# Designs tried in a protein design chat: miniprotein binders against Probable 3-mercaptopyruvate sulfurtransferase (tum1). Part 2

Target 1, 298 residues: Probable 3-mercaptopyruvate sulfurtransferase (tum1), of Schizosaccharomyces pombe (q9usj1)
Amino acid sequence: MFSVGKKISFILPIKGVLQKLKDNAQKTVLLDATWYLPTDTKNGKKEYLESRLPGAQYFDIDEAKDHKNPLPHMLPPADEFASYVGKLGIDRNTNVIIYDRKGFFSSPRVFWTFKVFGHEHVFLFPNAFNAWKTEGLELETGEPRTPKPVVYEGAKLNKDLVASFDDIVKVIESPDAAGVHIVDARAHERFLGNVPESRPGLASGHIPTSINIPFTETTAAGITAPKPEEDLEKVFSSHGLTDKSVPIITSCGSGVTASVLFAALKECGFKDVRVYDESWSGYGKRANEDSSLLATGP

## First folded at step 9 (miniprotein)

Design r5 (from q3 with Q33E)
Fold by OpenDDE base, fold request of step 14:
Structure r5 (fold): chain B 298 residues (1-298), chain A 81 residues (1-81)
Amino acid sequence: as target 1 above (298 residues)
Amino acid sequence: DLTEVEKYIIMAYWLFLLAREYLEEGKYDRALEMVNLALKYAHRAHELSKKYGHTDLAEEAKRLIEEIEKLLQEIEDAMQS
């Protein structure tokens, strides 16, 4: 009798979150990872200060990045990550439960970041605010708590979860040999190259050989939550992604929505998923200089 | 599946812990807010547990109420010093 080990889903419903909160054996930290596009008038940190899940800390993806890299949201060095989360009261044994106000937009990026640095006990809580309210639970307002700093030990970048530009080039040069699928999470019109990029100096189009799966195809309406696993399977299958062992690289505009795909793919049991951290913000610059890197159309 | 009673017990405890943290930080107003909310949930849990005949949960809720009340007293004492 093969004990099908119940794959503990890293995506938690509210009941799962509460169960984690009950566990006194492990420290749990709730993380508000609310982030909005620069074009949005909303501010995640401001909203966090207004209301949050009780005791939640804020993870700022605009701060927890490589500041030496001009590209948006590049992964910080391991030591900087460790320092950042340590100040949030997170250590290696801490249960980290990540949510965002949209529901399932920016939290996957933070989830991916924790996974990259080898954190085991990290979870996503989709549609957190609505779920919280539905259960009759109150939000916290006012000045948030100041966590006691701790030392985060053993942060090490797992390269198996991060794709580089060189990795992309390898796929482009030998698509059949590589057997790697590049999946672009951007809107279809951006993928086609029919609309200009918002950032200057970026080509319009997509990575040659890449497949377009707008991340919104993997989420419920309003980006509140991932679609149910059954629906995700249908989405991925419709795009030819049926073999769970096939390596996948996700990309998007700036690495945020690529992580949404990462989470969705992982939920469906895909074993080898990497995020191209530079995404189009970095790639589009390169493609603007080298047309061989650029494809347009379907 | 967590029962409604268990939900409120968990939240009461969570808020109790949070209140303690605020107390340690010297944020007495925040501590007071959290402890009052904790009490609210704990009492709700106690009432519901009795209603549903969950004796063990009722006792747990009662113990939690006592602990929260103790913390409340500590907060009040700290505010007066």
Scores: ipSAE 0.851, ipTM 0.947, lowest interface PAE 0.5, mean pLDDT 95
Fold by ESMFold2, fold request of step 14:
Structure r5 (fold): chain B 298 residues (1-298), chain A 81 residues (1-81)
Amino acid sequence: as target 1 above (298 residues)
Amino acid sequence: DLTEVEKYIIMAYWLFLLAREYLEEGKYDRALEMVNLALKYAHRAHELSKKYGHTDLAEEAKRLIEEIEKLLQEIEDAMQS
């Protein structure tokens, strides 16, 4: 899209979205990835059925998951991912543009999921509804279209984008030798251990050696959009993240806001970024049973 | 850079494609709503392109209007069946 020597961003303003919709050589699917915490009275699927960007399909993080794992929103097996997105009319060559109604909250999780399974033509559209309305474009209401299912071929989990609990343990057991930054996207008080987690059975605190960058430091106007790249670089450098080649593992409560940091880091050119999919939901349980895994305070 | 005329042409075509999909699904009320919005955007593009002197875009918008009107007729015919 841009000239040689310029970075091509996967975070698209509405103009970039419209350019993708214009491209007849490659099919485009808009995905509504709206998701709310279980304690929220709102429901993403219900909102999608009421209104959406014209032609959008719904991606349900709580349906497209590992159903054999009790932890929330864990990545599905590759064949189940392929089946799920194929029913949405998405094949490997489809341009996928992902938004959520909060702006920049759950859509990065779905973006990361596509990246994990090797889908390269995937993009984020932050602040989509406001941008659409500002341009004078109408939303679609009424019954959504039913896409013709396609076969999604070649889905394979890329382990370079996912961190396991064992990966975390290796870092904390040898922090200087590992040379990896663990970055926690949770609110500061949760990181410190000053407030309980909403799910029972989880320790309050953080992974030893980790640093805290609450995901809201990377967003503008609340959580409606990411900060511009230049401001993101300032956020990361203020936390000591300047070397783009240093491996980073992001974590949060259940992998949603860790993916916001993943997207922000990748936008800034960090080369080796993984999401710890279990996040605190898995780690915090272990840390509650083994205090050597738990740190608290600054 | 994307102009206001081009925005309406892109969206008119996108909505035209959606209307066709809804027609094929037999969702005639949905198809009618999409095709009418597509026509609204295509006419706006044609109007603006003439005002701004964009002759190539005006021709493109006119061709798009013709295709959308054909689809509108197809939808109306299907609804009478």
Scores: ipSAE 0.756, ipTM 0.920, lowest interface PAE 0.9, mean pLDDT 92
Fold by OpenDDE base, fold request of step 14:
Order: structure tokens, then sequence, then C-alpha cells
Structure r5 (fold): chain B 298 residues (1-298), chain A 81 residues (1-81)
């Protein structure tokens, strides 16, 4: 009986979260990563202040970014990341359990960010609020706790998890030689270029050679949770993604839903997955200036 | 698989720790809220453990109740000072 090494899933059901709390409550941080699109009327921070999992801290993707980059959600420098999470009471040995109010929308972006900077003990808790209520547990309201600042040591950007524009260009120029799949998580109509972009100065279409897997194909209805692993395998297989060793680059509008795909792909055992951080917010601008970078249609 | 009893013990302890943090911050109202909720869960754990015949868990829940009650007294004392 080959002990198939129990693939320790980084996606935790509520029982898994409770187990982490049992094992090491003092070194565990629940992290609310609720974020909404700018077009949405909801505000993640405001909602956090209203209600949260007991003792949860808030990770603001709009604050924890490179402020020198005009793009909306570029990764911060390693030292800024370290400073930010240190203020949240998170150090290198902290078990970080990330959730969001939608269920599985923005939390994967924060998960990816922690992985990029080499954090090992990071987990996702899908459908956290509903799971919490179903188990008869109460949410916290009122003023949240103020964590004691700690020093986060050893933050270093892992380039193996981040794709640049130059990486994309290399794939476009030599698609057969590169053997890399670019996967666009955006809605199909956006991928086709059939609808205008909401942001000015962005082309409509997709990266040449890319395939479209709307991130909603990898989630339950309402984006509450990822689909079960068995269903994810079917989704990826249907799009020709069967070899777990093939390099994949995910992209989307702003880097958030690309991270949903990142998490889903990693759950299915894909070994080489990178997120194109600029995504369409950066690429679409470039494509608007250079038509050779733009593809439309299927 | 965590039992229902264990769930409530875990949550009681988690909230107990949180209450202590609030006490240290001087947020006495918040500390009181958390400690009361911790007690609620600890008592639930104790009741269920007895119902299901889990003697070890019952003892654990009882010890936790005692610790939470001690913290409650500390919070109340701090609020009156």
Amino acid sequence: as target 1 above (298 residues)
Amino acid sequence: DLTEVEKYIIMAYWLFLLAREYLEEGKYDRALEMVNLALKYAHRAHELSKKYGHTDLAEEAKRLIEEIEKLLQEIEDAMQS
C-alpha cells in the first residue's frame, strides 16, 4: 500500500480550521480578505468592521500593493509586505487562514501573495461565514482587536509564482517552443472582445494563444467555494489541461480572479502555475498601443 | 473528525484568548462580550460531553469553564476600578 502522501490541502473546511485552532491557537490568525470590484457598492473594510470571524484581522489588497505602480493591484515590495503583515501580528511561523465574505473571490489573491513571499503556513477557508453559521458559531461585532506588532522575517519575492509582461511576450513569440499555457479567467464575452472595457484606454480582446476558463467555472454558484477536486479536474481536462507538469500562467482583469484559478490549479496538483500580476489592466493598455499584442474571437 | 463537543471546546478556548487580549488592551466591554460567549460554548461542551458519555472531554470542559470564570472576575474587577 503505497502511502500516497496525504496531500495536505491548503483549502480547509471548517473542521480543518477548527483543527488548526486546536493545534496552535496562539500562532493562528484568521484573516478577512474581503474585497469588491470598484464598480461594486460594497466595501470590504466597512463590512469587516461590522462583522467578522471572532478575532479576525483585515487584509486590505488596496493598501498592501505597490503604490508606485499606477496599476491597481501590483505586488508590494517584500519589505513593505513584511511591514504590513507584521502590523497584523503575523510572522513567518503564523498559521494564516484567509477567508472572504463572498466565499472564494478575493481570498485567493491574498493567499497567492503570501505564497509569493515564501510564507509556508497559509490556508484558504471557503464559504467561511456560512460554514460558521451552519456550525452554530457566532460572528464578532463591534471594534476589532488591535494586534501586537511583530517582525516578519525573510520575506523574499518568489519569481517562480509571478509572470511579467516579458514572460507573456516570450510565449506569444514562440508558442510552440514555450509549451506554456496562458489561461484567462475573465468572462467569455470580455475574452472575445465583444464588450467594451470599463477602464479607459484598454483594448478589447485577449492575449494571443491564451485559452479562456472563466473563474466561475471553477467555483460553486455564487462564488462561495471552489468546486470539489473531482469537478475541477473535469473542468481543466475539458480545456486540455491534463498534464500537471506543463507551465501555466493565469491572467484576468486585475489579478484577483487569476488567483482563483491559481488556487484551483494548485489544488489539482499543477506544479508550475504563475499569475500575471498586471493582467488585463496592464496588458490591455499595451495592446491598445500595439495591435500585434491583441487577439479577438475564440 | 472533530466531535461537536470538541468544536465548542476549541471555540471556547479561542474566545477565551481573545477576551484576554481585549482585557490587555483595556477594551473591557469587548473582553466581557468575548468571555461570556466563551462561557456559553464551554457550558455547551460540558453538557454535550455528559450527554454522550465523554468523561475526558467533560473534565476538559469543566477546567476551561473554571479558567474562563477566573478571567471574567478579572474583567469585572478591572471595570470597577
Scores: ipSAE 0.869, ipTM 0.953, lowest interface PAE 0.5, mean pLDDT 95
Fold by OpenDDE base, look of step 11:
Structure r5 (fold): chain B 298 residues (1-298), chain A 81 residues (1-81)
Amino acid sequence: as target 1 above (298 residues)
Amino acid sequence: DLTEVEKYIIMAYWLFLLAREYLEEGKYDRALEMVNLALKYAHRAHELSKKYGHTDLAEEAKRLIEEIEKLLQEIEDAMQS
């Protein structure tokens, strides 16, 4: 009788969230990670100030980044991350539950960030607002609380969760030897190179040998939640991703939706998943200068 | 699976803690809002627990109501000072 140890899913339904809130043994912090594309008229911080889950703090991915890097949303240094989350009242032992207003769009990026810095007690709450409303629970409005600052100790970047440009090049140069799959979360037309990039100076196309799995294939309609595990397995299998031991690198436009794939793959039990942090914002610039880095078509 | 009663107890407690934090911050209006909402949930829990015959949960809800009411008084006292 193989005791299939119930893998405690890091993706929590509302009941799971409530259970964490009940547990007084550990401090719990709810994080609103609502973020929209720069082209969107909506503002996550503004919406947070209007309404949020009771007691939630806001995690701003535009602030919690490497400001010295011109690329969007590059990981901050470990000390800056520690300082940022410490101000939110989060320490190493804090249960961190992350949600966003879309449901499952930007929250995975924050989840990945916490994992990168070695935080163990981090969870995702998909479709939080709808779930909250369905249960008849009220949102908080007005001025949010100011958390008591704490010291976050032991933040250290786990390189096993982050792929660099050099890592990508290694795969391209030796695809058979590397045994690594690069998965692009961007829209199919962008992957093919049929549409221009919105940012100037970026090539159109994809990383050679990469597989396209638009992140929307892993989510419910409206990006409200990840698909059920059974459906995710079908999606990944259809793209040839059946071996859970094979290393995977996810990429997208700016590193946000790549993290959606990261979360989905992890939910399906893939053991080695990295996010290429630069994504197309960094890669596309390089590919524009070196055609050997660029592939077009399927 | 958390029962509906347990859901409201948890939320009442969570909001109670939040109200205390606001009080400590000197945000009395916010504290008052949270404590009132906490009371609402605690009373719902109490009523439902009685309805379903959950004696232990009913007692828990009752104790929570008393604690929240005490906090309410503290907030009101702080606002008058």
Scores: ipSAE 0.843, ipTM 0.944, lowest interface PAE 0.5, mean pLDDT 95
Fold by ESMFold2, look of step 9:
Structure r5 (fold): chain B 298 residues (1-298), chain A 81 residues (1-81)
Amino acid sequence: as target 1 above (298 residues)
Amino acid sequence: DLTEVEKYIIMAYWLFLLAREYLEEGKYDRALEMVNLALKYAHRAHELSKKYGHTDLAEEAKRLIEEIEKLLQEIEDAMQS
């Protein structure tokens, strides 16, 4: 729940998760959003099928996407989002609690996706497996349940949470007039342009005017959880982000770690945060063909 | 505050609900596993509630055990065709 002048956290500790499971007025669905970089040997769906929090469903960011777009993980059309989550037993009245096995890595992308399509009761559960085991609770193994499909009504893309390439160009062309901070979640060496991108055909560098906050600055070691809010505020203020009303667009390689920054910024009360869904996967191709779009160095 | 006893009561009920869903799907081995875990947690809650002197929670855990045992019987009956 978002309220002016009062922070309401969407990041739940295990006690908060258990309270949602207790709530008889509103159905709860646990989502395993585990996903790994293409260069990783791990497979999130395979891990989900082996073990999960009891009753969890799997949200596959590589299935719930725009299949007609060659860029990775682009948001699906609203009707396809609705169909996808409806098959998981999720309607607009459902509490959706999202975790990933790494802790605070891919689950923010799924959180953002729900927010984009107007789902209000969506929450993050960082460090879920460790928290579960520390409390003496068992994981579920074996064949997962198959929920009964429901109708998800009213999915509509909220453009206030998504930035397009045209939005980026407007900022670049008039940065002071736009009054928008573009924040790049990628590792520093990729931002500087000092190392080649792993995907072919992408320029090395960053979006002009953007600042670099590698997403790991916002997480505990091992990407297991976000830093506490007071430490997050120090991270952002050290990069000049102190005014909570300033518009921010986050970017990264393909929109996953940009969503980690989205969640961290929202937790700190930043009011206007968008994710640039294409991120470097789309921008870097354009910048490879048009050097006016490319910056390098600090 | 959420107590240790309440944690196990919540989880027992959650697993009880999952067991019913698996039973409805005809996934009897899964239903049996879930209902047995629910029973384990409900017994743990009952044990702890007595240890800590929480009479009302002990009665709640006892009622939950009874409901879980009814479901266990239903699952076992379904497994016999």
Scores: ipSAE 0.746, ipTM 0.917, lowest interface PAE 1.0, mean pLDDT 91

Design r5 (from q3 with Q33E)
Fold by ESMFold2, look of step 11:
Structure r5 (fold): chain B 298 residues (1-298), chain A 81 residues (1-81)
Amino acid sequence: as target 1 above (298 residues)
Amino acid sequence: DLTEVEKYIIMAYWLFLLAREYLEEGKYDRALEMVNLALKYAHRAHELSKKYGHTDLAEEAKRLIEEIEKLLQEIEDAMQS
């Protein structure tokens, strides 16, 4: 018998993006969320100012953050998120389509941020620049437009999408009773504890009970796009993640690649996925001061 | 699925909206660039719609060209004042 219809994905191919641009009932904003590791020589804002998808605005994860927290990229307060996106012309009814120049690297972090503050009309556009070129469409250059500011109403942090350090401690203290999988998106050698972290003061290793799924296992052609859903399901099942109802907490160095796993898990229908926003930047400091929090090796 | 004709109609309209925003900001060189690209896409949609025999889309593209040409005139008028 014919199978059930497919559910609607938040990961859009270019034709899905064009359909959103056609929709006059809801405003659409394209967001360039390009971000590079501090050790890279590239700068996402500089690249945005040189060229962009036509009409795109820039979302800077290092500006839209909690400036009172010394940890990198921590979620901003809700009122500061609202003010920030309102200046980009985004209100609650805006379709937000997010891309990054690497393909599928930093845009999931911004996607997750919008979901955390209750924005439902948010989508990802992987491989955006190559897709645009393949379709014969030109980029915009020159001075970008300055959108008219709008009021963003009702931003409120949804705790069901964010994990705290206390949430992690609860899991590792009672792993069987908690029934939660902690999944580390970092490169395997960092998880094992075989290489030092780039930031000083952080232990080398991982959260006890966690499993390692380097985020690149979920991407195709390097980090250009996520793997197709069928292949993603194989990746997760090979690591024992088969029950879509079991809660999952993703972690990484600072919450960026953990959000890649968040998006991949949600695409596969996992119901309860949270990102540990501090990730290793916060946890690794504590584990350096308290070895009972640290695991190494496989 | 979107057709190639519909792709260019959608993009022409999107760029038309951007050109209007730039005109309202007084960024006339930017507005001119956007409206000319919009016109290029609208003409391409018109050409392809005729090639493929899509009469309804050809009429839509023609009307869009007319709207874009009016905006082009508005931009040119603003630049000379």
Scores: ipSAE 0.759, ipTM 0.918, lowest interface PAE 0.9, mean pLDDT 91
Fold by OpenDDE base, look of step 20:
Parts: structure tokens; sequence; C-alpha cells
Structure r5 (fold): chain B 298 residues (1-298), chain A 81 residues (1-81)
């Protein structure tokens, strides 16, 4: 009797969320990680204040970042992360369940952040609002609760989950020796360099040797949820990602959708996945100054 | 798989805890909203449990209703003070 050990997925359906609440309600925090691109008219915090899952707190990726770095959404220092989540009532033993209003867009970034700092009990809840409504559950409106601050202990940045520019250069300089796959989550036209970047001073194209897997290939329509594991396997296999032991570095525009790929790859059992935090916002500037860093076309 | 009854019990308890937090914060209106919603779910759980013949769940729902009602009284008392 092969006990198919139920792989405890960090991606929870609504039933999984309810089970967590049943098992340990007092040590569970729901996090709204809704974030929109600066070009969007919507504001995640504003929407949170309007409606949320009952008792949910807001995690602001624009606030919980390294403010000393001019690049967008760089990881904060460990102590700042600890301080930030401590104010949300989260400690090392808290079950953290993260969702966003789109469904599976910005929540993976927050998930990755928690993983980077060594938090074990962190989960994703895709399509949370729709799932909640479908189950006949009501949302909360009005002024949200103010959590009691706690001390988050032991936050330490796990470098194994974060790739630097130097890491990328090592791959480019020795692609055969490195055996590392760089996966770009950006749209295909951006990857090819056929469209200009929205931010000034960035080159158009991609990292040499990188593979393009638009993050939307890993999600359901409307970015509501990740595709089922079986479908994800097909997507990754079609791009030559079959060996789950091979190191992978994900990249995108600013590190958000790269985290979508991170989550999807982890769901499929890839063991070594890092996010290039600077992504194209940092890399594209460098490539604009040094053409040897830039590739165009497929 | 969680049953529909269990779902409402879980949510009732979650909202009950939330109501207590709001009460502690002095946000009485918010506490009242949450406790009323908790009560709604708990009663629904109780009704469904009876309908489906789940005696244990019915008892659990009943106990939860009693706890929620106590909290409701505390909130009301706090609002009148």
Amino acid sequence: as target 1 above (298 residues)
Amino acid sequence: DLTEVEKYIIMAYWLFLLAREYLEEGKYDRALEMVNLALKYAHRAHELSKKYGHTDLAEEAKRLIEEIEKLLQEIEDAMQS
C-alpha cells in the first residue's frame, strides 16, 4: 500500500483555509496582499479598507521594502521585515494565509518574502474573494481590526531563495558550467525586445540564455489562480524544465510576477528556485549600458 | 471534507474571536457587527445539523451560540456604559 503521502500543498483551497481556521484560529492571520501596477487606477490598500476577508490584515509590498534601494520592491532588511510583520500580529508560529483581489498576482511575492526570512507556516489562498462568496460567506467592511503587536524572532534572509545580479552574470558567463535556468515571467513581446519598456533608461530584450515563460501561462484566465499541477507540469516540460533538481532563477519586471513563477515551480516540486529581486528594473538599466548583457529575439 | 455545517461553525467561531478583539479595542459597533454575523452562522449551523441528523455538531453549534450570546451581552453592556 504505497501511502501516497498527501503532499501538504502551501496552496490552499477554501476548504484548506477553513481547516486551518478550525485547527488553530488563534494563531492564524489572513493577509490581504492586493497590489496593482503603478499604471493601474486601483489601489490595494484602499480596496482593503472597503472590503476584506473577515479579520484580514493588509500587507503593503510598497511599504515592506528596502527604502534605501532605488529599485522597486527590493527585499527589506530582516529586522525591518520582523518589525513590520510583528505589528501585524505575526510571530514565528503564526499560520499566515495570503490572498489578493486579482486572485494570484501579488500574493506570491509576499509568500516568497516570508519564505526568504524563514517563515515555515505560510500559505497562499488563490481566488479568495470568489471562493468566499461561492461558499456563501460574507466579507468584512468598515474599519479593520488593529492587531496586538508581537515580536517576530529569528528573521534571517535565506540567500538560497534570492538571486543577485552577480548570480545572473555567473550564469551568462558560463552557461554550460552553471547548469542554471533563468526564466523570465514577462510578456513575450517584452522578452523579444519588440516593445519599449515603460520605465526610462531600460534596454529592451532579455537576459542572454534565459527562457520566456509568461507568468500568465501558469495561471487561470484573469490570473485568478494557478493552473492545476498537472497543467503546470505540462507548461514547464514544454519549456524543457523537466529535471526538478536543476537550479532555476526567475525574473520579471520588478520581482512580483517572478514570484508567481516561484510559487508555481515550487508547487511542481522544483527544489532549487530563486527569485532575481532586481529583475528587469535593475537588469535593464545595466544592459542599457552594456550591450553584452542584452539579448533580443527568441 | 468539511461539511457545510462545519463550515458555518468554523466561521462563527472565527467571527466570535474577531468580535472579542473589537470589544477589547473599544470598537463596539464593529464588535456588534461581527458578533451578530457569528450568531447568524452559528444558528445556521445548528439548523442544518438538526436537518441532517448530526447530533454532535448540533450540540457544538448550540454551545457556540451560548458563548456568542454571552459576548453579545458584554458588548451591549459596554455600549450602555
Scores: ipSAE 0.866, ipTM 0.951, lowest interface PAE 0.5, mean pLDDT 95
Fold by OpenDDE base, look of step 9:
Order: C-alpha cells, then structure tokens, then sequence
Structure r5 (fold): chain B 298 residues (1-298), chain A 81 residues (1-81)
C-alpha cells in the first residue's frame, strides 16, 4: 500500500506561516494582495499603507499586468513579472506567502500568477488578519519597509496553467472529444444572462457547455477562507467534477475569482486546471459580436 | 504543534530582522517601533517558558532578548548621531 504522501498544502494556517517565518534557511516575503472591484469604494493599496502583517509588501494586480492589453488583469510578460517581483525583494528561492484583507478573494489570483511563472515556493494564507489577531499578534502600521531589489531569474510562462480564447473555442466546437470542463465562477444570474454586464459591449450569458460554480460556493461566509477540503469535494462532486484527471478551465469576469476556483480545485487534487485569463471581459466582447459563442439559461 | 512560547520567539525574531532592515534604511522611528515590539514578544516568551518549565526555550528567549537589546542600542546611537 503505497502511502500516498500527504501533499503538503499550499494553503497555510497561521501555524504554518509562523513555521515558514522561523525557517531562516530561506527568505520569506509576506505579500498583501488586497484588491477590490472597481465598483467598491475601498482601495487595497491605501489599506495596505494603513496596516499590514509585519514586513509585508504589497502586490498590486492592477500594476502587475499586461498594460498593452486593454482587458483587465491580463498576465504580464515574464520579464515584467520578474522585474516587478524583484523589486519586492523576491527571487526564485523566496518563500512567498500571499494574503488579502477579505481573506480569500484576490490572493488566489496572485498565487496563480506566481505558479504561472514557475515559482515553487508560493503559499496562501487565508483569513490572515483575523488569524493574526486571534493569536494575539500585532499588525504593522506606518510607512512600510522598502525591500532591497533582487534579480528574479527563470520566469517563464507555463502555458499549462493558462487557457486562451482558442482553447475555449476548441472545447465548444468539440465538447465530447475535448473532455474538458469549463467552470464559470460568476454569480448564477450572470451565468444565466438574466442581468446586464457592468461593462459595456459585453454579451450576457455564458460559454456554451460551461458549468456554473459560483466561487462563493467554495469559500466560507464572507469569502474569508476556502471551505475545508471535505466540503470542497462535496461541492465539486455535486457539479459532476469527480474525476481529478479531467482537464478543467476556470473562468469568471476578469480572472480573479476564477483563480479562487483554481486554488480550491488544486487543493482537492485536480491535476489539470487552467485559468482562462480573458474571462468574460474578453469573451463577452467576442460573444457580443458572434452569437454562436453565447449561451443563455442553465 | 507550535507552542505559544515558540510563537512569540518566532515573532520576536521576525520583528528583530525587520527592525534591522529599517535601521539600514535609515528609518529609525520604524526600527525603534519594531525592536520594541520584538522585545515585548521575547520577554513574553521568556516569562511563559519559565512558567511552563521549558528551560531550552527560556534560554533561547534570553539570548534573543540580548540580541534585540543590542540592536536597540544601535538604533538609539544612530538616532543621536
């Protein structure tokens, strides 16, 4: 009976974080990845400047993106990613622990980004602020530290973690042959096409053959943390996702909550999970021009 | 499982390192804040370790206190210069 070695979870409780901080053999960087929807009045960077985990740096998903692409939150080129994280004091060997103020909303996007570029030592710390407070630990306030810049080497985009529009088209054209599940993380009403999109020029509906798993089904109340693995398994199974070897593509509005699903699926041992980076911001525009790309209803 | 003592030792050390970074940056006020917090945690660790009879952890905490105090002196010296 080959003891399937318990895959060390990339999702860390506070004790796991502290253990990483104790280990002085490797440099550890805490990253505040707090981001809010454009419709929200809150600003992640502003909040970071007010309070953070001690020594944490800020990862701005609005800055660390492809600025040449008009779509929101598209992956930056590898060299730009490397430059960005290098300025944060992160190199290839750095333990990167990512959190956000909501708990488990935007941090998975940054986690996915690091994975895309081949970073191995990257972790998520759900519900960081509450966990920190519960343990009687103090937050840092005032001007944050300025990290010493380092060179991040070896950044290369792993295409196995990113789905393109062409990948989506392949699935919808040959759903039986592809054997790929497209999972939409958006709210059910958006998936059905019952509500207008907030951005102009986007169709209302979903990708043909896709299934809807609102990302909130995979998180605790308030999006503070992922559900326990056992509960996640139930959620995914209820949607027909039982075979961990079947390729999955996640999508959402702009690629952020799709990454929440990515993290949850990976936690459950799904082997082949990609994020459709364009998500509905890119797809909805295409579907608006070509009705063959659009499905409505359940 | 990390004990409460170990938690405070870890945090004291982490903040100690952070204080050093701030000192290097010339941010003396920030360095001072971090080093004082580090010292607070280290003392808490030391007290708890004694309370629970953890002699090894007590010694570790004591050594850490000494290192933090040394850094505190360096920060204070830098501020007066």
Amino acid sequence: as target 1 above (298 residues)
Amino acid sequence: DLTEVEKYIIMAYWLFLLAREYLEEGKYDRALEMVNLALKYAHRAHELSKKYGHTDLAEEAKRLIEEIEKLLQEIEDAMQS
Scores: ipSAE 0.860, ipTM 0.950, lowest interface PAE 0.5, mean pLDDT 95
Fold by ESMFold2, fold request of step 14:
Structure r5 (fold): chain B 298 residues (1-298), chain A 81 residues (1-81)
Amino acid sequence: as target 1 above (298 residues)
Amino acid sequence: DLTEVEKYIIMAYWLFLLAREYLEEGKYDRALEMVNLALKYAHRAHELSKKYGHTDLAEEAKRLIEEIEKLLQEIEDAMQS
């Protein structure tokens, strides 16, 4: 394939990260976005406090959320996002490079959050700790720095990156006329409805018309990094996603792994990708009370 | 592409900036750790630049060592208070 120009990727190898750290015209902030399920024995904030990439700040997806909404991890209001990232020393012009210790799991959720509020200079650094160690660079330990707060100007929710429940209903009511693919990042058995959800009160199954691409199909070596772009294109095309102009809405359990699919689709050049922020945590509750919203099986 | 010398110069400068921020915060043990690591990387860059014959990078690394040593002195002075 001929290259007619250089593609700009938001997924950076370590050499790209170092180049951003060199840039004196723009401040750079490294964000540790490590997150684990509440039932996990590991704790992302605790791990961050023990060690981190030098100078990294911690982005807590369970703190930077809509606290008035009982659903997990819902996007905060724009002014609360601005206040939160401003306390991390991030303004509109800051280069933000996001990693997580699993490699490519929760960092795409934070990447998507920045994109939703219009942050232009945001990047992902998969497999960060291994890459750092391979280059012979030391981690930072001890008490982390306390960044000087700054003002974040102009945060505004971009509706073109977020899908609501009403958006989902419009698609399932007229699937051919809507022309939108709903893609479920959950494990296959949860999609089929063969296993109960861990949270009580949620139906087992999936959104009618949706297709299942478990997010692990888009990652390499478990969840340590995304697959190369060529392999990602094969994954998507094998599921019928060949037209880069067709709108896609990604969903999962609570919006975290749907954001992995978001990042993978954008890397492959899909033009119109939204995340259904509520995901199954809200939809599954509605589907438990209204069977017309529920599909099961393949 | 970035060279091994440039990698160490970039990281030394990054750590130098972090050390200065820790000093401003009054976190002297943290500042000392960062400035010593910065100095380690700057010396490695200087050594490698001379080995590879990169005179401009060797001068850059030497200027950086001098700035890092000034900061180290500032941190040590602050710790004596």
Scores: ipSAE 0.771, ipTM 0.923, lowest interface PAE 0.8, mean pLDDT 91
Fold by ESMFold2, look of step 20:
Structure r5 (fold): chain B 298 residues (1-298), chain A 81 residues (1-81)
Amino acid sequence: as target 1 above (298 residues)
Amino acid sequence: DLTEVEKYIIMAYWLFLLAREYLEEGKYDRALEMVNLALKYAHRAHELSKKYGHTDLAEEAKRLIEEIEKLLQEIEDAMQS
């Protein structure tokens, strides 16, 4: 058995962020992806307008969405994604470094969105504000920049990173033959069906055959950063996820914390990971109308 | 491996670029705040580079200070128009 050397991670500490800012061969954009649940009194756009990492632009998952779909923050069409990020000064060659004010919560959703549309130069910066303060660096306040728009070429949805409801049904209909793990990032009591969902019209429970890994098992210091890779591997292996080639579909309430699991799994080298974008917001409605789609308990 | 000197040089240059963008947008108060912070970091880098004996970085920081001071003058001129 061989010892595998370290690899460069897409999850950057502040030293890695500074190195990207130094790299004059590629433009770099810092992206504030702060988002809160609708029941929260905080507003990510308002907080961005008050303070941010110097030069950061704001990515609003509730604006960059499919406006024709009533489900929350579903992926936009590729051309609308391209137009949106182009207005933020982001083209295909831009290094995009994404943070959120909670640390490691909504920024993985935006990371996943960029990956879905084929953007390879994308990175996560967890615990950004504390790291910035610790290094003695000041935040930017006042009116933010309005970058000159650029054209974003070649955005195309990569179906290998997105799961549909039909994909879920195929797994449920033949679970052992499908060979796919569905992993639910929600809190355990929601998975069990022991508490109601906050959004009306959703069944309480989970997708049959799915396993529960609440996303907080993959984070440190609350939700401020992901656990180190070695600890992430232990979390996943304790849930039976040891073969890095086995397909995984992550789900949650609306696709945000499922993307936290996506990032953690990819950091650990899992090769075939998709996010079920509808998550419980879409599935739970269907399960409320068709009990064969619903499981409860462990 | 990044040093304290390199950190402040990188940040000074980053803030210098931001200040230039704010100036081009006509946001003079924002440009002034960014350029002054850039100057603060560039001076800190110059000070630390001499303390640690990094003569090449000290020269780089001095040249950066000169560029930042030129931008500061441009911003002040624009504010007086």
Scores: ipSAE 0.621, ipTM 0.881, lowest interface PAE 1.4, mean pLDDT 91

